# VH-VL binders against b7kms5, part 159

Target 1, 80 residues: b7kms5
Amino acid sequence: DTFETVRNTIRIESEVDESLRQLCHEERITKETWLEAAYLYLCEKPEELAQVIQLAQERLSQRKAIADYKRAKTMQERFL
Key: E = the ipSAE of ESMFold2; O = the ipSAE of OpenDDE; V2 = 0.75 times the mean of E and O plus 0.25 times the DockQ between their complexes.

## First folded at step 9 (VH-VL)

Design g6a (framework fv_iratumumab; at its last look DockQ between E and O 0.39; V2 from the best seeds 0.00; counts 0 for: pae E 3.7 > 2)
Fold by OpenDDE, look of step 9:
Structure g6a (fold): chain C 80 residues (1-80), chain A 126 residues (1-126), chain B 107 residues (1-107)
Amino acid sequence: as target 1 above (80 residues)
Amino acid sequence: QVQLQQWGAGLLKPSETLSLTCAVYGGSFSDYYWSWIRQPPGKGLEWIGEIDHGGSTNYNPSLKSRVTISVDTSKNQFSLKLNSVTAADTAVYYCARDYTVETFGSDEYDFYFDYWGQGSLVTVSS
Amino acid sequence: DIQMTQSPTSLSASVGDRVTITCRASQGISSYLTWYQQKPEKAPKSLIYAASKLQSGVPSRFSGSGSGTDFTLTISSLQPEDFATYYCQQYNSYPLTFGQGTRLEIK
């Protein structure tokens, strides 16, 4: 079997990344294959997928709030 | 997916006021800055200004005295007004989303215009 | 204001060619530079931000480099769909400013 991979830049919150890294190390897998497997699993689990999407939306909202603040601060400092 | 749709008058006489509106579909209006950018025929791009959902604005000083950008959060729309137009204001006007790129571990942020309206040609002629 | 100057203003190239476009800022802008591609009668499309970071979905033949005042956009092997006008844009300081553009034409 052959497959193509797509290179992506994925940014993960530090604490989550560390926990995921430890898990992957213990199970001798990669974060990439973990993400692939998790997605494929959830594709067959509509209720669980909906829950993950909701959680992801909440986390995104939090990131955006922080990003907006930092952006404003950054740009203001550039005016000084 | 995010879509920007814009509209407004395309033909103006000198001294009139340009008025354009941009509507945002399929995205979170409150999470981004929104910009207006113009391009004279056959020429480069000029940033006009931006606004956030709270009404905070930044304008290009070259146009600040004549420009007003406003927001209607109830409609997910933002608008551009440019007073006292002249032939120099003839251009295709674009609305765009200013997407902020988060970089963990940094206090600084990147951003770029990722979604654009279809553009509105505004011609100023006597 | 920060002036952005691109070189060249226009160039002709053939499919498969390596193409390099330069952008110079009138003052230091760190890495706060974005490259856009624009085709006729279309809005610009972002390609690279932070001087060297490819936006998702952009082909790997595009690359950006530079910091401070001098920046470059490189297309390693030109494809037919790459003929367009390219713009650099700084977001170090307000007002945001664009280069005058580089028109890439087919030879």
Scores: ipSAE 0.023, ipTM 0.756, lowest interface PAE 3.7, mean pLDDT 91
Fold by ESMFold2, look of step 9:
Structure g6a (fold): chain C 80 residues (1-80), chain A 126 residues (1-126), chain B 107 residues (1-107)
Amino acid sequence: as target 1 above (80 residues)
Amino acid sequence: QVQLQQWGAGLLKPSETLSLTCAVYGGSFSDYYWSWIRQPPGKGLEWIGEIDHGGSTNYNPSLKSRVTISVDTSKNQFSLKLNSVTAADTAVYYCARDYTVETFGSDEYDFYFDYWGQGSLVTVSS
Amino acid sequence: DIQMTQSPTSLSASVGDRVTITCRASQGISSYLTWYQQKPEKAPKSLIYAASKLQSGVPSRFSGSGSGTDFTLTISSLQPEDFATYYCQQYNSYPLTFGQGTRLEIK
């Protein structure tokens, strides 16, 4: 009857997180139930799941590039 | 898995140019900076410089006047040239991937070299 | 340049010993420090980044501490595979610099 749950830390781009929080508030759901529902829905729709995976891969690459850029810029500003 | 393979001339005379190439397999080339690092016999490690896929470089000031790092994105390769070598340039040379760990929404960062080439011994003698 | 000085240069220890290696920066580097392990004829391998964060796959007997200028790497119970040379490396500012190394050998 009771769901077994796991506590996790997730880091999300602030603008996306703000939008997601607002959506969850408006729909009277929680972020975790939205994530569960989104994943379960996509499992039944291979074409849509593939599109989400592609977007996730693009965002992962973008996050890495931003991290490297910030590192190099900060180290240059401290260069002695 | 990500693998870095390096090659180039291992025996040089003084005043010659050191030239090494590193090829990257099993991972994204364009999302990273790539470094050259050397280790003289019995000594510690010295960072030479780094390059991104667009050709932007940062060099160790101690070597900047003699060093050129280049990239060939069509082959997923980057190269080191060090001009006017002397015996002091004798070392094992490594290529390495710069890995930056993002701290989301922060100007902080964490860093290490996560993959390294096998190393190339370059000996300079007269 | 930020100079990184390790102590000791060489250390002898027995399996099961607690080992501490120190690294001192010539100026403050906050926690922008990574520790590496290097075995003979092999490239270095990262162990700890951000002074104290354990790299994935590295045994929990390794730990790091420090901030500012003084840093330590600790191995709580030395194992046979831990005999190697250890390097610290700062990433606070260019140029990236390493300590001169600490060779840990069997006693």
Scores: ipSAE 0.237, ipTM 0.768, lowest interface PAE 3.7, mean pLDDT 89
ESMFold2 (binder alone), look of step 9: mean pLDDT 92; pTM 0.942

Design g6b (framework fv_iratumumab; at its last look DockQ between E and O 0.36; V2 from the best seeds 0.00; counts 0 for: pae E 7.5 > 2)
Fold by ESMFold2, look of step 9:
Structure g6b (fold): chain C 80 residues (1-80), chain A 126 residues (1-126), chain B 107 residues (1-107)
Amino acid sequence: as target 1 above (80 residues)
Amino acid sequence: QVQLQQWGAGLLKPSETLSLTCAVYGGSFNDYYWSWIRQPPGKGLEWIGEIDHGGSTNYNPSLKSRVTISVDTSKNQFSLKLNSVTAADTAVYYCARDYTVETFGSDTYDFYFDYWGQGSLVTVSS
Amino acid sequence: DIQMTQSPTSLSASVGDRVTITCRASQGISSYLTWYQQKPEKAPKSLIYAASKLQSGVPSRFSGSGSGTDFTLTISSLQPEDFATYYCQQYNSYPLTFGQGTRLEIK
């Protein structure tokens, strides 16, 4: 066996990613370290973490609605 | 953590109706389609059909005349009925969540079944 | 209905080997294809979606390629935990259909 780190690919909305890249460039950090720091910081702030989770749930719902629209359009057009 | 738990009859006689129920825990029920999929012993997977929280269904044409999928949104449950079973309907039956992922900047989409029930073996006697 | 045909039906390989499994669609499905792994007595688990996108938490030794009708799943260095049956599944058209499966045995 070998020990391995968790390796994930994430997808971020283009405008959010551009803004985050700009911030990281200005602060001379990486997106990876920003994300880790943001999570670790919020772990010490339960009320703020809950607000971030609520916003994340709203964004997830929006992304699923878009995906369902794309699915319906693709599957229906190709079937009927 | 999302969990699907399923239950229902395991042993049936020919011509009876197969009935299974799947309950959804730890996640949103209303944002997804929910599928039934079966796997005959030692064989591959066959999609039976799907339903959303509003009762909209899509069925595999090979089974459409015998299948009914229903939803009870107040219980976060959906169910499968398959009429007039024969030995050919012997299989492990799974409930699963249809996960549809958007593809930003296009009219395409990504799809997979991301959570599955534990499976229910249904045996129809010869 | 779009028929999905996998090859080979079964294969045996050693730990560390590179393994390739193929899936052919009876008509074009663009990249609307998902690969699953199923271990004995368990439900399937998604590995690759959209033909080539690696699912979260899946080891990077798994990869997928292809478009149109011909698709491959590759395991670059086979591990003992990769013993399983692998299925492709198209989502281009109803009904959703799966390949017949490829059983991978580790010798």
Scores: ipSAE 0.013, ipTM 0.708, lowest interface PAE 7.5, mean pLDDT 86
Fold by OpenDDE, look of step 9:
Structure g6b (fold): chain C 80 residues (1-80), chain A 126 residues (1-126), chain B 107 residues (1-107)
Amino acid sequence: as target 1 above (80 residues)
Amino acid sequence: QVQLQQWGAGLLKPSETLSLTCAVYGGSFNDYYWSWIRQPPGKGLEWIGEIDHGGSTNYNPSLKSRVTISVDTSKNQFSLKLNSVTAADTAVYYCARDYTVETFGSDTYDFYFDYWGQGSLVTVSS
Amino acid sequence: DIQMTQSPTSLSASVGDRVTITCRASQGISSYLTWYQQKPEKAPKSLIYAASKLQSGVPSRFSGSGSGTDFTLTISSLQPEDFATYYCQQYNSYPLTFGQGTRLEIK
């Protein structure tokens, strides 16, 4: 069997990344295969997928708020 | 894929108000700043201003007294109004998405206009 | 406001040529510079941001360099589709400002 992979840059929050790294190490898997497996699993679990999406939206909202603040601060500092 | 479509009156008389609207399709409207940029025929580009989903605006000081940018998040639209137009306001007007690039490990951000509307020619003539 | 000045205003070149366009800022803008390509009757297309970072999908023949006040856009080997007008744009400070443009024509 052959398969094609797509190279992506995935940025994960530090604490989550560390926890995930430890799990992957213990289970002798990779973060990439974990993400693939998790997605495929959730594709068959619509309720769980909806919950994960909601959580992801909340986390994105938090990132956006931080990003907006940093953007504003950066521009102000550049102007000064 | 993200698409921007814009519309509005293309022919104005002096002293009238320019009004353009830009609609966003295929993307998250609330995640970005949105800008208006104009280009007089055969000339360069001038940034007019920007707005986020919350209604926060930044305007070019050269136009600030005459410009109003607004947003309708329920429609994924943002609009431009330019009062008291003159022949100098004749240009192709573009709406654009201001894409923010995060540099992790840094407190600074980069950004550029990655998606643009098709442009609207506005001619001011007596 | 920060004024952006491009050089040259126009130039002619042939396919395969190495082309360099310069952009100068009236004051220091660090690396907060974006290059755009615009073809007739089309909206500009972003090529390079942060002075030197290629946007996804942009051919590797495009490169950017510089910091502070002096910047350059280089096309290592000009292709037919590269004939267009190029703009630099600073995002160091508001208001955002563009260079006057450089028209790249076929010789």
Scores: ipSAE 0.024, ipTM 0.756, lowest interface PAE 4.3, mean pLDDT 91
ESMFold2 (binder alone), look of step 9: mean pLDDT 92; pTM 0.939

Design g6c (framework fv_pozelimab; at its last look DockQ between E and O 0.02; V2 from the best seeds 0.00; counts 0 for: pae E 14.9 > 2, placed apart)
Fold by OpenDDE, look of step 9:
Structure g6c (fold): chain C 80 residues (1-80), chain A 125 residues (1-125), chain B 107 residues (1-107)
Amino acid sequence: as target 1 above (80 residues)
Amino acid sequence: QVQLQESGPGLVKPSETLSLTCTVSGDSVSSSYWTWIRQPPGKGLEWIGEIYYSGSSNYNPSLKSRATISVDTSKNQFSLKLSSVTAADTAVYYCARDYTLDESSEDFTIYMDVWGQGTLVTVSS
Amino acid sequence: AIQMTQSPSSLSASVGDRVTITCRASQGIRNDLGWYQQKPGKAPKLLIYAASDLQSGVPSRFAGRGSGTDFTLTISSLQPEDFATYYCLQDFNYPWTFGQGTKVEIK
């Protein structure tokens, strides 16, 4: 079988990325295939999927808060 | 999925106030910056301004004296008012969602990833 | 305001061609540069953000490069659906400013 892949920019929090990298190395898989597998697994686990979505939403909110702060700080510095 | 839709009168008389509303669905206005952009017919894009759900707003200096952007969290909408319009304000007006992403410890990036379909506003007597 | 100058203003190309559009900022904007595609009668569509990051769902034939003042958008192999007007946008400093656009037309 042949597969078509889509290029996608994925930014992962550094600590999580490092942990995931180590896991993938130990298990001789890639972050890409891990993501695919994890998603497919969760697609059949509605409760677990909901939990992951909730966690993802929380992490996104945290990212936004941090980004907003940095935006404000950067803006202040740029205009001083 | 997130969708934005502009609404308002397509015709405004000179010296009057242009009023548009952007209705957001699939996302809360309480989580992003919301932006207005316009494009005169056959011309390029102009950034009008933005608002955060907290009320903080930024405007293009070219329009700051006339432009007011507001947000209504109860209706999941944000709006644009442009006073004292002239023919130069004839344009397709777009609303868009801005995301801010952290790229480094000190940097960030902003991008408008979701746009409304745009609404033409013509200023004419 | 930071001025963004795109070049060329228009170009003609054929399907399969490699197309390069340049955007120059009047001052350093680091990597705070986005690329948008607009087709007639449609809203702009985000292609690239942070100078080189490809928006989800955008074909890999699109690539953004550059930092500081000089940026490029490259379409490695032009497809029929790629004929459009492209805009760069800086978000380094307010007000956000667009380039004047580059229209990619069919030769």
Scores: ipSAE 0.020, ipTM 0.754, lowest interface PAE 4.6, mean pLDDT 90
Fold by ESMFold2, look of step 9:
Structure g6c (fold): chain C 80 residues (1-80), chain A 125 residues (1-125), chain B 107 residues (1-107)
Amino acid sequence: as target 1 above (80 residues)
Amino acid sequence: QVQLQESGPGLVKPSETLSLTCTVSGDSVSSSYWTWIRQPPGKGLEWIGEIYYSGSSNYNPSLKSRATISVDTSKNQFSLKLSSVTAADTAVYYCARDYTLDESSEDFTIYMDVWGQGTLVTVSS
Amino acid sequence: AIQMTQSPSSLSASVGDRVTITCRASQGIRNDLGWYQQKPGKAPKLLIYAASDLQSGVPSRFAGRGSGTDFTLTISSLQPEDFATYYCLQDFNYPWTFGQGTKVEIK
């Protein structure tokens, strides 16, 4: 039997993506297999999973704040 | 269009250090792994080693004690130094870019998609 | 290191011939194998990656097959520009290693 899979697209911050590409190159794995392994590992580790979720929430908030700032700055420049 | 060009002395004396530079155009040395390969006249290809711009490197064990690959991001170049050369080090030296297969595929591989023209280095007494 | 053995070392063929080149690995390498073409005085050119995937711009008369230890490159109808030396390369384990080459020359 084979795994049933789906294709997805994601956007990753360029700095993080560069680091992840290097890791995958050195270890002869793909981003897909890394993502699957990381999630499966964390499913058995409630405390570690909670820490990862916390970091993900902080990164999401930071990305949203940067986007909001850039929009506000652009509007200010157009109406000054 | 990405282009790679090797440069350096074409003649090196035995026991000295061979030093080559690869200049990258149309791409950044910070975006990929970079590789040196050599080919003695009339013979096959030999992988020397590779480097990522951060300094992470892998070398052919047969050359590891003598070979050093480095990156200069300010000049968009990477280089090879090979110490203590002998006539056996006479070869055409190629630089190449390592391309990683699309990460959305589970069929992972690494291949050299862009090569320089090659430069002959002769080690002669 | 993984040894890559090509067969034959050379062959003579005519335009229009079907030719097959074999590459054997000293251990299993999955499909982590590439085929490269080199003409005299020129750098190698990638033809096939991942054992069977055709690089962009390479004519469809080139085909790669195999997995594990036994691999082949086939040229279905040899053209004048195909007279060259062909190399296989494994990228399964460091160090990357090439086969010794197969020279395809005019009969």
Scores: ipSAE 0.000, ipTM 0.621, lowest interface PAE 14.9, mean pLDDT 84
ESMFold2 (binder alone), look of step 9: mean pLDDT 90; pTM 0.926

Design g6d (framework fv_pozelimab; at its last look DockQ between E and O 0.11; V2 from the best seeds 0.00; counts 0 for: pae E 13.8 > 2, placed apart)
Fold by ESMFold2, look of step 9:
Structure g6d (fold): chain C 80 residues (1-80), chain A 125 residues (1-125), chain B 107 residues (1-107)
Amino acid sequence: as target 1 above (80 residues)
Amino acid sequence: QVQLQESGPGLVKPSETLSLTCTVSGDSVSSSYWTWIRQPPGKGLEWIGEIYHSGSSNYNPSLKSRATISVDTSKNQFSLKLSSVTAADTAVYYCARDYTLDEGSSDFTIYMDVWGQGTLVTVSS
Amino acid sequence: AIQMTQSPSSLSASVGDRVTITCRASQGIRNDLGWYQQKPGKAPKLLIYAASDLQSGVPSRFAGRGSGTDFTLTISSLQPEDFATYYCLQDFNYPWTFGQGTKVEIK
């Protein structure tokens, strides 16, 4: 094996996924190769990488807040 | 392989601050929620609190006025500070990774799938 | 806070026995319950999540059942390595709370 891959399952917000799918379709690439290329490109650009990391951190906190909301909504439904 | 290791002073004087650090290896501290649990000798488990790297945190109300959990992404660590300790705070302290199902699941289940080995902290003069 | 009450507090059993531990919540918690095993001098280990889902690498002799307020952990054929204290944990509402534990002793 000279080219090994790791199998991953990820969840992407639907609007972002639609946009990413459209881009990949138009450019005749896959999500996987886009992700690899984006990371490799950013590795050489420390300032830009830091900005992407900051945005990713903000998006993760947003996803936690949504999960907490859904948990609270489910509790309301149980007590009605 | 994900591993967690608690570190810090094993002996703390009453009224001082207990300070512990959990070092994460094999995973990024930015990718999960992280939890502190304690167990007084011969007693059961008590959840202290959890934190996400963004600073979003939840604490046991019984400890909220004294407990602070923080993250240091540059060292891949998270920490616990517990102020104004007494003998009642003597316990084995565990750090753990808690896995939360991603958005879109119909069941928001948390489970602690990886634990540190624990460190005994004794509060004594 | 949601109180979790385990029964029994301790039990003694022989290798090969079927063992059942119960956990009761002070209010409905859906299936937001986990089971943890702790051996002397060791950290707790996750066995069951979401009341009935077996964690990877856990022997199939462990089974969880229940929903709402009443939950059970069953060990279908007790093995020497199963002597430990077992805890339930609810993750339905903050703060997360553990049961007081059930000590399983092998005769």
Scores: ipSAE 0.000, ipTM 0.594, lowest interface PAE 13.8, mean pLDDT 83
Fold by OpenDDE, look of step 9:
Structure g6d (fold): chain C 80 residues (1-80), chain A 125 residues (1-125), chain B 107 residues (1-107)
Amino acid sequence: as target 1 above (80 residues)
Amino acid sequence: QVQLQESGPGLVKPSETLSLTCTVSGDSVSSSYWTWIRQPPGKGLEWIGEIYHSGSSNYNPSLKSRATISVDTSKNQFSLKLSSVTAADTAVYYCARDYTLDEGSSDFTIYMDVWGQGTLVTVSS
Amino acid sequence: AIQMTQSPSSLSASVGDRVTITCRASQGIRNDLGWYQQKPGKAPKLLIYAASDLQSGVPSRFAGRGSGTDFTLTISSLQPEDFATYYCLQDFNYPWTFGQGTKVEIK
């Protein structure tokens, strides 16, 4: 069988990325195949999926908050 | 998938207020910054301004005195009002979704990854 | 406002050609630079963000490089669908500002 891949640019928080990198190295897998496998697994686990989604939403909210702070700080610094 | 659609009158008289609405589907307006951009016929792109769902907004100083961007979370829309229009305001107006990307550092990046198809607004008597 | 100057304003090229577009900022903007592609009658499309990060779905023949004041967009092998106008955008400091555009035409 053949398959096609889609290019994705994924930004991962540095500590999480490093931890994931180590895991993938130890298990001789890639971040890409890890993500694929994790998603497929969760598709069959609705409760776990819901938990992951909630966590993902929280992390996104945190990113947004940080971004807003950085925006505000940048704006303030321009007028100091 | 996320889609944006501009709507509003395509013709506005001089000195009147241009009013446009961007309807967002496939995503909540509470998730990003939302931006208006315009492009006069045959010309380049001009950033008008942006708004976050919290109400925080930024405008191009060239238009700040005339431009107002608002967000309606109940309708999943955001809007642009541009007062006292002249022929110079004739342009294709685009709405777009801005995504702020935290690089894990003190830096950050903004990109407009989803655009509406644009709507032509002509200012004429 | 930060001025973004693209060069050239237009160029003619053939399919398969290597094309390089430059964008210069009037001041340092770190890597807060994006590249957009616009075809006639269509909205701009994001190609590159953060100076060198390729947007999902964009062919690998597109590459962004640079930091500070000088940036480049390179198309390694021009394809028929690549004939368009390209814009750089800085988001380092408000207001966000676009370059004047580079039209890539067929030779």
Scores: ipSAE 0.019, ipTM 0.716, lowest interface PAE 5.7, mean pLDDT 89
ESMFold2 (binder alone), look of step 9: mean pLDDT 90; pTM 0.922

